# Designs tried in a protein design chat: VH-VL binders against o80662. Part 1

No score or structure here was measured in a lab: all are predicted.

Target 1, 266 residues: o80662
Amino acid sequence: MQLYHHPYSIDSQRVRLALEEKGIDYTSYHVNPITGKHMDPSFFRMNPNAKLPVFRNGSHIILDTIEIIEYLERIAEVSSGIEDATFNREVVEWMRKIREWESKLFTLAHIPDNRRLYVSKFLRMVVIARMAESPDLASAYHRKLREAYDTEDKLKDPGALRRSKDHLLRLLDEVETKLEGTTYLAGNEFSMADVMLIPVLARLSLLDLEEEYISSRKNLAEYWALVRRRPSYKKVIGRYFNGWRKYATLVKTWMFVRVRSLLRKY
Unless a header shows other numbers, all headers, positions and changes below count from the first letter of the chain; antibody chains are not in Kabat numbers.
F, E and O are the ipSAE of ESMFold2-Fast, ESMFold2 and OpenDDE, as the mean of both directions, binder to target and target to binder. V2 is 0.75 times the mean of E and O plus 0.25 times the DockQ between their complexes.
[cut] stands for letters that were removed.

## First folded at step 1 (VH-VL)

Design a7 (framework fv_daratumumab)
Fold by ESMFold2-Fast, scan of step 1:
Structure a7 (fold): chain C 266 residues (1-266), chain A 120 residues (1-120), chain B 107 residues (1-107)
Amino acid sequence: as target 1 above (266 residues)
Amino acid sequence: EVQLLESGGGLVQPGGSLRLSCAVSGFTFSSYGMSWVRQAPGKGLEWVSAISGSGGETYYADSVKGRFTISRDNSKNTLYLQMNSLRAEDTAVYFCARGIDYGDYVFDYWGQGTLVTVSS
Amino acid sequence: EIVLTQSPATLSLSPGERATLSCRASQSISSYLAWYQQKPGQAPRLLIYDASNRATGIPARFSGSGSGTDFTLTISSLEPEDFAVYYCQQYEDWPLTFGQGTKVEIK
């Protein structure tokens, strides 16, 4: 089994948390979307929407995060000879609800404009270079270039950001209410619903928004403290973003983009 | 309280076999990677083998690859090291050690060690 | 494999003095380095992990620093119980490797 992923990708974190919690081994391929590696022709042909993660088992390719987790659940069931009770109706309902909140616009809105625009310009130049290098994919790359400009337009719409924030607030309020009676999101046992939620909380922590979104909710704050102690969290997220590590990770990526941009190496 | 207790050490002839066991208590065994680390009399520490929490990944030092097999039984909270084709240079105290978490093989808890002597 | 070289092999000091122990890796291991203390007849004890993080219960006089290939363990003021053998260990890549050890002994 192979997984194409990156520590910055919330969906990548979800799949990796599921793999670690289930003890399933795989070959890891890092594809950094900030440096444009998800636009490389070999990856782009495999996944033209250029999203992470991508899961492969032989010739079988799965691109949807929830479908990957469902597949892993099936593998775990076959290996153990027993059914995993965590993948019930309430778990599936939470996974769907959490997936409906899209993190991209929210994340980009909390990055300083000068840094975001610098990276955005770099990524557009990468797409343009790939169009020139792979004429057979030029139309698909042109679509990605248009999507990049559409994203910039949405960032200028204060109504879009407000709707994203409101959606997140409603989601977290529902989580807070559920956690009044349970240890984890779908009951007193850890489940794939928690796997979907944990990266959202980690993203808020990365953006220094814990006080506004997490600490203000008593049960969510206790939940966040609990899930951060899980071995899976430490390996998948904590290793890259816990404490001072987040600065090292971000600085390395930003320096790479600056050097490549300065050298016009796209 | 976290405890690791090795057993199965002893005197064996060159070319012989021996199985070491490490019984653990005080933590969720399946959540931690485990290792065997050995120390020859009067010498330093040498990592021998590691196994992931699920048992899905195993790793070996080149000196023991093909001769030693690490395994675990999560239902019995026990780690094993099957040692075959033993040589004089395998003589050492063998320590069972717990990885600090699921993904990192830094050892925060150790057993007391069990002596394996390979001699005619 | 990644080779760890510790220096000096033996460090002779008096109680109250500062001890500085070095560990050099044959290639970059980022910050994936741990330090252990071992006393005669005992199992090793974890002191430092991730190059600079003190393990639970380890006194503040122990500190670690470094990244890449050069690492240092410092004991700011030696106590009688600190005279022991110290090992570094990398967990960046397989196989896991230990340094050969530095013996800190009374002058």
Scores: ipSAE 0.000, ipTM 0.389, lowest interface PAE 18.9, mean pLDDT 83

Design e1 (framework fv_cafelkibart)
Fold by ESMFold2-Fast, scan of step 1:
Structure e1 (fold): chain C 266 residues (1-266), chain A 123 residues (1-123), chain B 112 residues (1-112)
Amino acid sequence: as target 1 above (266 residues)
Amino acid sequence: EVQLVESGGGLVQPGGSLKLSCAASGFTFGDYAMNWVRQASGKGLEWVARIRSKAYGGTTYYADSVKDRFTISRDDSKNTLYLQMNNLKTEDTAVYYCTRDEYYDSSGYFDYWGQGTLVTVSS
Amino acid sequence: DIVMTQSPLSLPVTPGEPASISCRSSQSLLHSNGYNYLYWFLQKPGQSPQLLIYLGSNRASGVPDRFSGSGSGTAFTLKISRVEAEDVGVYYCMQALQTPYTFGQGTKLEIK
C-alpha cells in the first residue's frame, strides 16, 4: 500500500491517523504542496485534482479521504478476522459533518498577506510551467489555475471568512455537546470520527488559536489533551507541530519558495 | 432590552399534560441555548431541561426526574421556547422559569430569566 | 450527579455588616481550560433569580462591586463587603460543568 501525503495536509493527517490506529503498514511518499510538488505531472496524472492524500493498493487508486478510511476499515476487519456486527452510523455521520468544514480558506486567512500572496504567485507560475511541459494535461492544469484565482477572490470576501468561522463554531459546539456524555466523539471508544476531528484541532493549534476555539470549550479542551497523548497523534502530527519544529519547517519551506522563485525555477 | 415571558401554567390533574411557552424578545433568540428551571413553593431551584440552538444541532438535555415525560423544543421563527409536560405528578408542582444560556461566543450563562409561570398538579 | 452544598442555610445580618456564603461541590468544577464552572444567583422576595457571579469570580453586568466570588475546585465563597437592605433574598450556587446542572440548597439572607 502507498500513500502520497504531507504532514501539514489535514486530509493526509486523517488517513495517516487511520493507518496508525489500525496498524496497517504502507509506503510513504512526501508531496509538499507549498513547493508545488503536487503539480508534478507524475502525481498530477494520478490525481488531476492535485489534492492530498492519494492512496494506492496495486492498481486501485482512492482519492476521497472518507472512502480511503472506509476501505482501510474493511481491510482491517477482514485481515484480523474480526466482524463488527454493530452498524456505526454515528461514526459515519460525524465523519461527513466534520468533512463539510473546509479548512483552506480559514487557514489562508490567518497567514500574513505578504507571505500568502508570494506563495500563491509561485504556485501559479508552477502550474503555468507544468501546463507548457505537458500539453496532454493542459486543460486540467488550466482548471487548477482558475481555482487559484477563485481562492484569492474568496479571500477578499469578508463574508466568506465569517461564514467559515461560523461553520467551525457550530461544528465545535456540537462536538462539545457530544463530549459531555462520552470520552470520544462517537462513544467511549476511539473511532474514525475522532480521526477526522483531531487534524482540525491540530490546525487550530498550529495557527495559535487554541484559546479562542478549544480552551473556551471545557470538554473539547479535555478531549484535545487526551488525544494528543495517543501514539498515533505523536507520530503523525506531534513530531511536526511541537515547539520549534513548527516554525523551523515553515521557515525552511518559505525560503525554498523564495529561492526557487528568484531563480525562476518551477 | 432582553425580555423572557412565560405562559401556559395552570391547574392540572395528576397524569395530565400541559405545554409551557416562553416568548423571547430583545435578542437573536435562535443563537442562544435555552433552559427551563423550576421551583416548588418554599423550596430551592431545580434545573429541568436545556436545548441548544439549531446551529448546534438543537440537542436536548433533561433532569432524570422529568426524562421521558417532558420535551423541550423551540420555534426560532416565533422566538418561542416550549416545554411539553406529560404524565404530570404532584411533585411537578412549581413555578417554571425560562432562562437564557450560552451564545456561540460563550457569553450568556443564565444572565436573563423570565418572571415564571405557576404549574399546580393536584387532584 | 454533582452535589452542591451551601452553608449557612440561614444568614441574619445587620445592615452594613459583611456576609459570606460557602458552596462546596462533590467533585472538582475546575476544568482543564482553567475555569471553574460555578455560578452565583440571587432571588429577591417575589422575584425571579438574577445572575451575580459567573465562572467562579466574574461579576455579572450591573452587579455592585460589594459582591465578590472566590474559590476553586470544590470550595467556593460569595462575599458581600457591606450588606444593604436590597440584598435580602435567597442566594444559590450552581454548577454547569456537566448535565444535570445542579443548584445548592440556597442561603436565605435576612436583615436582623
Scores: ipSAE 0.000, ipTM 0.370, lowest interface PAE 22.3, mean pLDDT 82

Design e3 (framework fv_cafelkibart)
Fold by ESMFold2-Fast, scan of step 1:
Structure e3 (fold): chain C 266 residues (1-266), chain A 123 residues (1-123), chain B 112 residues (1-112)
Amino acid sequence: as target 1 above (266 residues)
Amino acid sequence: EVQLVESGGGLVQPGGSLKLSCAASGFTFSDHYMNWVRQASGKGLEWVARTRNKANSYTTYYADSVKDRFTISRDDSKNTLYLQMNNLKTEDTAVYYCARESYDFWSGYEDYWGQGTLVTVSS
Amino acid sequence: DIVMTQSPLSLPVTPGEPASISCRSSQSLLHSNGYNYLYWFLQKPGQSPQLLIYLGSNRASGVPDRFSGSGSGTAFTLKISRVEAEDVGVYYCMQALQTPLTFGQGTKLEIK
């Protein structure tokens, strides 16, 4: 089993949390989207949408995060010997609801314009270089270049960001209400619904938004403290995003982009 | 296009043996649970045997009526499902169908059946 | 073993009329995951069975919207809002909650 992923990817974190919680071994391949590695032809041919993660088992490639998690549930069912170990309706409903909030625009809006534009320009140059190197993929790369410009336009639209923030607030209010009566999202036992939510909370923490979105909700704040103690969280997210480590990781990535750009190596 | 083609049916005497094959194409055979279902002339459907996929260690299940007489197996390298039938009885006379099982909570359940192969157990 | 019982076993229908088939299980088919593991199949004369409804109420790919499944636990219904000539055949319900997988006796739908 192989997983193509990155610590910055929310969906990558979801799949990795599921793998750790279920004790399933896999071969790890890091693909850093900030440095443009997800645009390399070998990866791009597997997934022309250039999204992470990509899960592979033999000839079978799964690109959808929830489909990957479902596949892992089947593997875990066999290992545990439990005949009725499967998703309940509430777990599935939470997973779909949480997936509907898209983090990209929200995340980019919280990055200083000078850094965001510099990285954006670097990634556009990477796409252009890859188009020249692989003419058979030029159409797909052109699509990604157009998406990059569309994202910049959305960042200039105050309505788009406002709608994204409102969606997140509604989601977190719903989570807060559920946690009034339960320890975890779908009851008193940890489930894949929690696996979907944890990376969202980690992203808010990474952006220094805990006070506004998490600490302001009593039950969610207690939940966040609880899930951060899980061994899976520490290995998948805590290693990269906990406290001081988040600044070290961001600085390292920024320096890489800056050096490569100065050297004209795309 | 998904295709399942059964073969190996025919006339056999009571107490005899027969091996059915199901050749699969148009999908990743190794990912799917596979079933054998039979139907006697003018009668209803009866499930016979199931084999799970490679990810589930090829676990097998049987109907009580065929337990210890029939063996379901698969060769993923050849995209082929088998049913080894031993100590055949006149009651085993039926059309035998190969069926692909797929279950996905988010996209839905997809199922495909072959054309069937006739097994006649008669003296 | 879970026993599946269908009624009626013979259903003559005039084209354009609605039709309804009932299926009852000896045990609840409602799993802890919230799904009813009940399936409906159609076998047209001389053909292999084809899936119509999965998990109680979901239409399979390519199945016309005139077909609908309803029910929960031990009582299920398949409805055809307006029967067409191509709908003739034998309808079977099946439970997949536990092995052995078991089918109902079948309901033969005929045009009057």
Scores: ipSAE 0.000, ipTM 0.382, lowest interface PAE 19.0, mean pLDDT 81

Design e5 (framework fv_cafelkibart)
Fold by ESMFold2-Fast, scan of step 1:
Structure e5 (fold): chain C 266 residues (1-266), chain A 122 residues (1-122), chain B 112 residues (1-112)
Amino acid sequence: as target 1 above (266 residues)
Amino acid sequence: EVQLVESGGGLVQPGGSLKLSCAASGFTFSNAWMNWVRQASGKGLEWVARIKSKTEGGTTYYADSVKDRFTISRDDSKNTLYLQMNNLKTEDTAVYYCTTDLEYSSGWYDYWGQGTLVTVSS
Amino acid sequence: DIVMTQSPLSLPVTPGEPASISCRSSQSLLHSNGYNYLYWFLQKPGQSPQLLIYLGSNRASGVPDRFSGSGSGTAFTLKISRVEAEDVGVYYCMQALQTPYTFGQGTKLEIK
């Protein structure tokens, strides 16, 4: 089993949490989307959407996060404390509901404009360079350039950000209500629903938004403290975004992008 | 832009049949659980039927007042919801609304059509 | 079937004053998952119903903060802190805990 992923990717974190909770071994391949490696021809041919993660088992390639998790549920021998997400209706409903909130626009809107625009320009240059190197993929790379410009247009639309923020607030209010009566999102046992939610909370923490979105909700705050103690969280997310380490990792990534742009190496 | 557009309503005699359609756009119809809700003139809302998504079994549910007479169905390739109404009665006269199921969405989205009038009289 | 009962059925209110509508269910709407499967809708004259409150106390998208829902189990309340002219219409509570889904009989809010 092979997983193409990155510690910064919410969906990558979801699949990795599922793998860790189930004790499933896999071969790890890091693909950093901020540095444009998801646009490299070898990866791009495998996944023309250029999204992370990508799961492989032999000749089978699975690109959808929920589909990967459902596949892992089917192959698991025993799930101690984790319900079968494929057949448990409440777990599946939470997974779909949480997936409906798109993190990309919200995340980009909370990054300073100068840094965001610099990375955006760098990624567009990477796509252009790869298009020149692999003419057989030119059509797909043109689609990615179009998507990049569309994202920039959405960031200029205050209505789009307000709708994304409203969606998140409604989702977290539902979560808060559920946690009044249960330890975890789909009951008193950890499930794949929690696997979907934890990376959202980690993203809010990364953006220094815990006070506004998490600490203001009593049951969600207690839940966040609880799930951060899980060994799976510490391995998948905690080691990369714990306190000062999150700034060190982000600074290194920023410096990499800046150096490559300065040298015009794409 | 989300739209639900009902059609197929009209005048029909008691004992007759009518098929309503609801054309959906602006959201992923194939994932949604869908309802039909009706409202007689000057009266309250009455839930009629629900159909789940195919991934969740495509299960159908009916109000007792319409059970065995009405059939709810969907065509995901056309993004269309249907309500086949047989053996119509005068008390079935109402505006019929197509709506997304709240249990499925848990309320974070709620879509209703404008309704289509069904009149059952001689 | 679960029976939903609203009170009052007619609610004349002076603009700027608060308004309160009660909804009672014949059995608990609290599911084992911790949610109260109770919803509040507003139907303005000549329009389709619109969702105000979902799962007992959560305000729907675009709904002004003057609307709030409270309660648990069998007793629920919709409150409007300051009634505006655009709030005129019929308010319905609904349970979606089990089929058939059932609505209250409706509360008509009118400006005095």
Scores: ipSAE 0.000, ipTM 0.391, lowest interface PAE 18.6, mean pLDDT 82

Design e9 (framework fv_cafelkibart)
Fold by ESMFold2-Fast, scan of step 1:
Structure e9 (fold): chain C 266 residues (1-266), chain A 127 residues (1-127), chain B 112 residues (1-112)
Amino acid sequence: as target 1 above (266 residues)
Amino acid sequence: EVQLVESGGGLVQPGGSLKLSCAASGFTFSDYYMNWVRQASGKGLEWVARIRSKDNSYATYYADSVKDRFTISRDDSKNTLYLQMNNLKTEDTAVYYCTRDSEYYYDSSGYYPFDYWGQGTLVTVSS
Amino acid sequence: DIVMTQSPLSLPVTPGEPASISCRSSQSLLHSNGYNYLYWFLQKPGQSPQLLIYLGSNRASGVPDRFSGSGSGTAFTLKISRVEAEDVGVYYCMQALQTPLTFGQGTKLEIK
């Protein structure tokens, strides 16, 4: 089994947390979307939406995060001779509800404009270069170029960001209410619902928004402290985002983009 | 009140066949995995076969001693579990129990297979 | 296949005294979800088996608190704090981590 992913991708973190919690081994392939590697023709042919993660088992390719997790549930139950007792209807309902909040616009709105615009221009140049190299994919790359401009337009729309923030606030309020009576999202046992939520909280932490969104909610704050102690969290997220490590990773990525842009290598 | 009632046991010669039935009542049969477990006279328990629910594509599993000879199946509309036994051997002589397994998708309280057992039906394979 | 080994196979006990039965598995029964897929059953003379303990340490509905299960991984114990005459029968441990599901040989509890 292979997983194409990146430590900064929320959906990649979700699948990796599921793999770690279930003890399933896989071959790891890093695809950095900030440097445009998700636009490389070989990857793009597997996933024309250019989203992470991509899960592969032989010739079987799964692109949807929840579908990947459901597939991993089936693998785990076959290996153990028993289905995972923690995967139930309430878990699936939470997974779908959490997935409905899309982090992209929210994340980009919290990055300084000068850095964001520089990376955005670099990524557009990468798409243009790949389009020239693979004319058979030109239509799909044109779609990606249009999506990049659409995203910039949405970032200029205060209403779009407000709606995204309101959606997140409603989601976190609902989570806070549930955690008043339970240790984890779908009960007192850790489940795939928690796997879906943990990367959202990690993203808020990465953006230095813990006080605004997490600390203001007593039960959510206690939950966040609890889940950060899990071995799966430490391996998948903690290794990249704890303390000084997040700055080291960001500096490496930024220097790569800056050097490539200076050399006009896309 | 949960009940499992086995039937279809009897005397059969080696190489023969029998089909066991287990009539279930008092619970939503279609939501549960089901098992067959057997016990030879004065011996221990031996798991025979498992069938999962419709949500798990009726996946079936067998003990090596019965693979390719026994077939587990179910009819959810009749609340009935079946065990088709072919090419019977003298070592298949045992009391066969129908047992209830877990409810997967609706119950987060934990996995507890064999929480209810039938009375058993005797299968004797003898010349 | 996972092999389940019980000890002792015969356990004579005086009423009111404690009893302990051990169960060992050939490989760990601890699943990545945190549960030990080990179960304890009691078969009284002439009766069908009944579930006593599930997932290592949880008492089944209607089981007296005299019964307790403990252990993790490959070593498990069933304890009866104060044996009563109605506890006579054969006790079996079972693993449900992997198919085929496998039982121990059984431990026959008898009153002295």
Scores: ipSAE 0.000, ipTM 0.395, lowest interface PAE 17.4, mean pLDDT 83

